# VH-VL binders against Large ribosomal subunit protein mL67 (mhr1): the designs that were tried, part 4

Target 1, 175 residues: Large ribosomal subunit protein mL67 (mhr1), of Schizosaccharomyces pombe (o60147)
Amino acid sequence: MLEKNKYLYIFRHIQTNQVLLSQGNVLKKTALFQLPYPLQKPVAPNGMRPAKLRKDHWVPLLKVEFPNESMFQSVFMQLLNYRKYRSVQPLTSDLLKLPIPVRRRKIMRQEVPNTIADLADILNKEKFPENSVRLQLSDKSDSEYADWPPSVQIDSEEIKLSRGFREKTTVDEAR

## First folded at step 27 (VH-VL; from Y1 with heavy chain H104Q)

Design B1
Fold by OpenDDE, look of step 27:
Structure B1 (fold): chain C 175 residues (1-175), chain A 121 residues (1-121), chain B 109 residues (1-109)
Amino acid sequence: as target 1 above (175 residues)
Amino acid sequence: EVQLVESGGGVVQPGRSLRLSCAASGFTFSRYGMHWVRQAPGKGLEWVARISYSGSKTYYADSVKGRFTISRDNSKNTLYLQMDSLRAEDTAVYYCAKGGTYYQGYYFDYWGQGTLVTVSS
Amino acid sequence: SSELTQDPAVSVALGQTVRITCQGDSLRYYYASWYQQKPGQAPVLVIYGQNNRPSGIPDRFSGSSSGNTASLTITGAQAEDEADYYCNSWDSSGDWSYVFGGGTKLTVL
């Protein structure tokens, strides 16, 4: 139970590339409130915030292991704040020239690299001990969007998570 | 102390190739993206290329796409720029620069002293 | 790719305040970084983000942003501040490129 509190999971929508933060390895419905647009029907890609959480539509992006819960909470809250701040920023003139659906798609495509950069920035500022934070990605190449401080250990092994659900364990494989 | 030292510059004819190197020290080289930035004589700064921390991703300015190749050897703490099909307009001082990620931003916090590349007939 | 525009030259009296402004569409989404370059020298980072100074940069340098603009302010200009100043921003037009302003030559009178 205590171990769960030191893990940050980030999920990506398989169609829209939208990003959700999770405390723990299973997405909760409440995570949908992280999306910047009102609840819409039907589910993405037609809406920016689906009315219901379709766990099968979300795949893991990365996992971060912190030394303790306090460090996790600090980084988690900062990530949420960064996201909120970004959502209220004005659109560029280039984006304004595009039809709304195209504009939305373009914005959503930037969520993954932006989130990675946000995480890197926060960790740079926190100045945690060297190799105290372990970063594991579903696609290791996603870490290439950012520069990483000495506090971060980038795992060479990619995470193996089921869509929207917990990481596979040896117990799961035996089933 | 962070140090970046460029080398490999010189005078070449149009159409020829040249390879620049940048030796890095004083920081964990393998954790940071690296960049080449150039400056033509009497002109402003122009970003040329970026390579991610592991070297798996590369990005180029339109002006050099298809002609220049950025690479790195993390075991040697060295950044490279292979310049092919050189043109007169490529004449410039070439700087290597260390990148830094910031929220909604990016910076180059350390620069080398540069190496001069002159392309002339 | 988006462009960043700067005034090519500005002047300031010794001890006075000067603001150098950078304008571009990318600045609506991204903070600028600022670089000082003296003749025959490499650029030096002086400001990045909202208002961050690297170590060794005097506190008379400050940064600000508004709309599609970013500004570098020198409060109490010194003779050694005479230099070219460049703004830079991350350009997310799809290619994850970077763009510099045209540079501003600051003369201290």
Scores: ipSAE 0.695, ipTM 0.870, lowest interface PAE 0.7, mean pLDDT 89
Fold by OpenDDE, last read:
Structure B1 (fold): chain C 175 residues (1-175), chain A 121 residues (1-121), chain B 109 residues (1-109)
Amino acid sequence: as target 1 above (175 residues)
Amino acid sequence: EVQLVESGGGVVQPGRSLRLSCAASGFTFSRYGMHWVRQAPGKGLEWVARISYSGSKTYYADSVKGRFTISRDNSKNTLYLQMDSLRAEDTAVYYCAKGGTYYQGYYFDYWGQGTLVTVSS
Amino acid sequence: SSELTQDPAVSVALGQTVRITCQGDSLRYYYASWYQQKPGQAPVLVIYGQNNRPSGIPDRFSGSSSGNTASLTITGAQAEDEADYYCNSWDSSGDWSYVFGGGTKLTVL
């Protein structure tokens, strides 16, 4: 059985491009607490934090394999903090001058690149051993939004998309 | 020790082309975005272009878009800038720079010594 | 394209404190990086983020941000600190572009 404790999965919403962090390949209901309250930033009409988790609306964005659970936990918490800090940042004048629907789309479009950059920054600061962290993306081009430290090995093979979770693969079981 | 060494600069007439190179060493070249930044004589710094770590994404300043092409060969640890349709206002020292991402920001932590490009009739 | 504005020139007495400020709309959301350039030399990164110093940069250099501004502070200016200083940030108006300030010439008296 795959040891899920050292695996970070990031899921994206298929419509809003919002992201959720997960320990292991199955989304939990508590993951919704990661989403900001509606009053913090304007978002799509679908809302910032839905009352219920619709797993079928979320697909894997990326997977990170850490050497151990402790390293996972450190990175996971830092990612949450970065998201929290960003949520309280003021909007630029350039954004404020845009119509609300356009503004919302632009903000949501930036969430995936911001998350990728956050991950890269955190991993760079952690200074993990060389090639000790394995990164796999559903779209490898998403990794191009950031610079990556020597600790990160970017997998050339893309992950298979699955709604709400990622099924076990022979490759994952071998690791 | 990180080193960036630019080459290919010189004097050219308007409308001509020039290709710059930047040889990189001392770090894992293929994992970092690379940049060109230029500085006209007696003027400030101007960002010119970025290329992602694999080369799959490129970005340009409006002033050079459609005329300049940034590329890289990770097997040779080399960055390139193809400059076409050169103008007098392109006259500058051209620096290659190593990029780095941080929270809500970006930095250029290493720079070459630059190569001078002079466009004059 | 967003703009970053700097004072073209400032002066500081030897051993005193000086603050160089960068202003722009991008700085409301993004952090700045700062570069020192001496005559005939390439720029050198001295500060980035909230207050991060690269290895080899003296601790007399510090960074801060407030509102739509970012500042580089030199506490106890030395003669060798005389140089041009540039701020840089993401461009809030142009996707995936970068913008430099106009630069500040620091004279140490």
Scores: ipSAE 0.751, ipTM 0.886, lowest interface PAE 0.6, mean pLDDT 90
Fold by ESMFold2, look of step 30:
Structure B1 (fold): chain C 175 residues (1-175), chain A 121 residues (1-121), chain B 109 residues (1-109)
Amino acid sequence: as target 1 above (175 residues)
Amino acid sequence: EVQLVESGGGVVQPGRSLRLSCAASGFTFSRYGMHWVRQAPGKGLEWVARISYSGSKTYYADSVKGRFTISRDNSKNTLYLQMDSLRAEDTAVYYCAKGGTYYQGYYFDYWGQGTLVTVSS
Amino acid sequence: SSELTQDPAVSVALGQTVRITCQGDSLRYYYASWYQQKPGQAPVLVIYGQNNRPSGIPDRFSGSSSGNTASLTITGAQAEDEADYYCNSWDSSGDWSYVFGGGTKLTVL
């Protein structure tokens, strides 16, 4: 039987702090469809979709290992739904008072903390077994955006890769 | 049983400092962010501050930014609020609270009984 | 930096139904949480999320939301329900804040 994916990979844009979710350790061009394509005013809360995927602009944010593929698929779909729900909500009065460039930057700056909070919320709801979900971050302080359930083990070692995940150990290879 | 017990309240003059403590038990304190919420006499609830589970992220209401410092000691299961440059409007019962998230929402599921801080000349 | 608005007082006859409302821009995205506070006591969480009750909260308490408004409904109000009720909302659109409404004093007649 072939091992199915049980890993969630999350990337952050180095300039805008926008977030992309991936089931692979290499970001595919189709991931850009997760970002709202800007309509002529008003701009959606999640900011602008880049015209093309520049892999040198997307760095690892975090990786999650689930007990199995079924749990991964459930959490992955729920995260996409959270992002879709946020993208269609009206902007708050405080945000609408800001000049458009300032408002866009403020909204995009919240994508990292909000995505991490959404992940934790889903994991608190799903009632996974204790220590069954391993979380690894590029910057451990980012785990501080959320309160994690007992099911989550936060890895003490940070992801060391600076561009893309490029992690060979997700598929054990004999040399 | 989750318990939160505040202490350190008292009467203090404006411009002075006071440090509140909250002793936590009945849960894994180091896994949860913590909050201070206050209530002036005869008034409503006002959120004051939040600290992340290890202490690396702190958040403050505009009314206290620059004057109050939230901190924690996970080895002692204790939350703190350092209140500097106290003003009469800081007079309130101060509650220690444990929070959590639920799909697109936030809640405070456990509260202490509060400690009274009175700022008067 | 959102503001949540509640009516300061509401009355209900014993056994009847009452609705306490909370309005603010952050409620378009975030579900409110609701707190009961009796004189001299700490607040108690009664409803969170859309309509979740913590253990020990009677079935007569329910929550709902529409647009920028959240509601707490007490069906078949009892004398012990007389209290102040607060809503709270998380605003994560800028610097995170956790805003309470001004409170509603419920009087059970």
Scores: ipSAE 0.415, ipTM 0.763, lowest interface PAE 3.3, mean pLDDT 84
Fold by ESMFold2, last read:
Structure B1 (fold): chain C 175 residues (1-175), chain A 121 residues (1-121), chain B 109 residues (1-109)
Amino acid sequence: as target 1 above (175 residues)
Amino acid sequence: EVQLVESGGGVVQPGRSLRLSCAASGFTFSRYGMHWVRQAPGKGLEWVARISYSGSKTYYADSVKGRFTISRDNSKNTLYLQMDSLRAEDTAVYYCAKGGTYYQGYYFDYWGQGTLVTVSS
Amino acid sequence: SSELTQDPAVSVALGQTVRITCQGDSLRYYYASWYQQKPGQAPVLVIYGQNNRPSGIPDRFSGSSSGNTASLTITGAQAEDEADYYCNSWDSSGDWSYVFGGGTKLTVL
């Protein structure tokens, strides 16, 4: 059988700007394991893992349409590995000088730009066919966190979220 | 052939302003993020600022944040650096540079020849 | 921003091999790029990624990395290799920055 197109969904937390990756447009509770567990002392970056998944706190950031599932799986696993690798890196001296709450907010604020840059890095090195990968964002200006290879077609239409288990609010649009 | 040509350098007094330009040719300017990098006389290279390919995202070194503004005009293939509240420490040769990524690496593959900014009283 | 540390000066005898090192926390995530600069000239990219040479860079230039250390190696150093060498890395651990090392003056004896 032919593989159907596969979508990568990336969600953003409406307040903290933390990022979750998903194979579907509805987050599973296990997606929270992508976020680092809090430590008593500051040795791990990237903020806190919420106690439970509040689906109304996570809105679409972007989605990527691949021609087939094997391309999706390759990119998805690489992106998870990039995020895991970032989470274990030692903090810089500049970050360590900050109070812990300020430090966490500064790190979390970079999750969106870093995730988008990492996605673009993966797509640049994979050398997929021209225009074979369709990228759609909730805020098209977020595409500007990276330079995209010829394989990526950026959709002119932004994602429109319907109400339900997922929602977008205007609280974070002024960022 | 990629070319980057800086202009607008000169001698100015502290507290004054200066605007640098960089004319780009030989590549599709609007596809790439662009940078300014400076070098004080007898000193090393210091990254100054980055601007995204259409201009919606900007980044600055702490030493210039709040005083310098990077911008671009893609219809003219030109990168700009507006330098306000200039200090003696800003005295340097200013280079424009084209960036790129490769396998978790970032690089500046093309550089202009630079324009000298001297801030002295 | 994180610092990248380079030795300020290194010497090599003509025809011998030299290694220039660069150390910093951002190098654990992003590979260094290396730049050659001769007096009065703009920097020139000599190594990017793990060990890629731009067109026109002699094959005596190579790069490597391990942990938070990157190295530029010149095998069979020639008189024209005498220059300042800078490493650079993208620091994305906080607000993005693109950090240069302090530079290494290579003298070919």
Scores: ipSAE 0.539, ipTM 0.794, lowest interface PAE 2.2, mean pLDDT 85

Design B1
Fold by ESMFold2, last read:
Structure B1 (fold): chain C 175 residues (1-175), chain A 121 residues (1-121), chain B 109 residues (1-109)
Amino acid sequence: as target 1 above (175 residues)
Amino acid sequence: EVQLVESGGGVVQPGRSLRLSCAASGFTFSRYGMHWVRQAPGKGLEWVARISYSGSKTYYADSVKGRFTISRDNSKNTLYLQMDSLRAEDTAVYYCAKGGTYYQGYYFDYWGQGTLVTVSS
Amino acid sequence: SSELTQDPAVSVALGQTVRITCQGDSLRYYYASWYQQKPGQAPVLVIYGQNNRPSGIPDRFSGSSSGNTASLTITGAQAEDEADYYCNSWDSSGDWSYVFGGGTKLTVL
């Protein structure tokens, strides 16, 4: 029998360029907890958590199709841990020299390249079969924030939707 | 056997230009980001520039931004560094380097032997 | 953009253990990589990640990290280990850069 595939969905905020990871093709309100809350604990803020999820402000960045749920869960959890680790680091001296609005924007604009690089780091470390992981992006040039292992096949078709992703599934043949 | 061979170094006057090349072999060049790293005489290593595997993303050290241009031709397995508005402090051995990432780290696993650029009046 | 600081020189007696340190803020995000350079030669990668050695690097070389500090340890130093040693780290806190430390000259006595 064919194993059911699993998808990782990544969204980008149109205004701030912050990134959210999702297990499904639509964002849930709880995804906002991935963002720091700078008003109450601004030790090393990488952005600001909106009061509510405005789905019209979040657009597709990429999706990743894994061969099975176990591989998806491993990569998803590791990527969340990378993001959390980055969010608690102290600011560098160069960043502290900048006016606060400029500093925030400079930090936030690195979330896309850093998330893509972290994803590739995880995939390079894992020994997945050749061409077993399919990557699709809204802007194909964003794949070039990283070098990809042989296990990753980059889809030639860009994601054209401004909201949500279409999930592809495989159904076992009836016997 | 991975090989990186730099060429194009020489003596030039300040304000002039020079173009470096790095011929790559022994690996699939178009799959990897590439770097230039330099070393002034008697000094340490300084990262200069990176280019992504197809060339769509480029990164530069602050000391060379606006003056140097990194590029590549994947059909020729060749990396380039165009160096404009050269200054005396650009005098260095320039290395071509192949990069990689592993386990939350970045490394340069293969280096050329370097090409010397001397900027003097 | 963040500086990586190394002591400019250290000495070790033949057969003794030496530790070369590298300190900087980028090391909290990414593990250092370490390079050996002998006079007139290109650098050679000796340690990457926390403690991975490329093929052909002797097992007397090891790496470790704690906080914003990375260390290269040579256990039982040999005369051939006399060289300059550089750390490098990926600084992803702002515009990406790949920062080298200033280098440490190791003298084997």
Scores: ipSAE 0.552, ipTM 0.805, lowest interface PAE 2.2, mean pLDDT 85
Fold by ESMFold2, fold request of step 31:
Structure B1 (fold): chain C 175 residues (1-175), chain A 121 residues (1-121), chain B 109 residues (1-109)
Amino acid sequence: as target 1 above (175 residues)
Amino acid sequence: EVQLVESGGGVVQPGRSLRLSCAASGFTFSRYGMHWVRQAPGKGLEWVARISYSGSKTYYADSVKGRFTISRDNSKNTLYLQMDSLRAEDTAVYYCAKGGTYYQGYYFDYWGQGTLVTVSS
Amino acid sequence: SSELTQDPAVSVALGQTVRITCQGDSLRYYYASWYQQKPGQAPVLVIYGQNNRPSGIPDRFSGSSSGNTASLTITGAQAEDEADYYCNSWDSSGDWSYVFGGGTKLTVL
């Protein structure tokens, strides 16, 4: 099944709440490189990378439809940069007080709200036409982590988890 | 022109309740998160609470959590703060503030003039 | 539970340059915003997003950051700059919060 417009797909890990960004509606193994890989005992600032991509552990979080590929590429690059910048910063004093496993879980649990805020930051800065960017979420209340510009149209229909990112089938109707 | 006007302040006894209102105009109220910020007499600013643009997500400072409730009515362009179990340390000028659009460098771009709440027996 | 620390008071001679600092863990991740407050008035945003000035704020106000420290610089301080200055940042490490510094009273001599 082919998409008509350039799409950003964002996945959430069902247990850790880590986030992966994708250009396609199915994750590739290389998406795992977005996650930091901890060395020996040092604590990575932003979670850890699983050894293998288990596609049954990653579910849709949201999908963004852009008018064209250029706009998609700009937003995708900026999102990756936001995540990288956050991942290389020293940990806060409050986080350093926590046992390492608790610290990792607390950092990973914030990936969903922080990624949604990052996306909104980028879309608020970009000069996209009104209603030109369609946002669809698996849990519509997640849109409330951020304030959205007039360019964003939030789809009233949530992504059905049993369908993944598949496009909704249109049926004929009379008004 | 963005305008925020607080009301509902007054003198109340400890343990009582008070509800503040903030009337908003000059922007699309239902698109933005809103905040309450307070300032005790002679003291600095303290963030109190935030509410998301439709009201489904709320955030509170630890000092007020469980006692204060932020809410909004987007049909009336009005923000509210319900303050229960008031304490002397809640005495402050309460400001209504509009949140900005940049979370990495978050800011409050518009402020009301504030309403005074005095908690005293 | 994060905290932003500011010096309580700073003085500057008229026409000279002053720097007001703000330090805290959240500033490693996020830029501070800065607010000017004169007696009996609401705070006014003067700097946000590193070094952006809202419309109507003089270009003598600038911001910078390094590590966990943000700075507000006033170049060529004027008498009307005498005020309290607060920094603020978003803290997203747990439940979101928006933390203010304790404030710095600027005296223009």
Scores: ipSAE 0.469, ipTM 0.782, lowest interface PAE 2.9, mean pLDDT 85

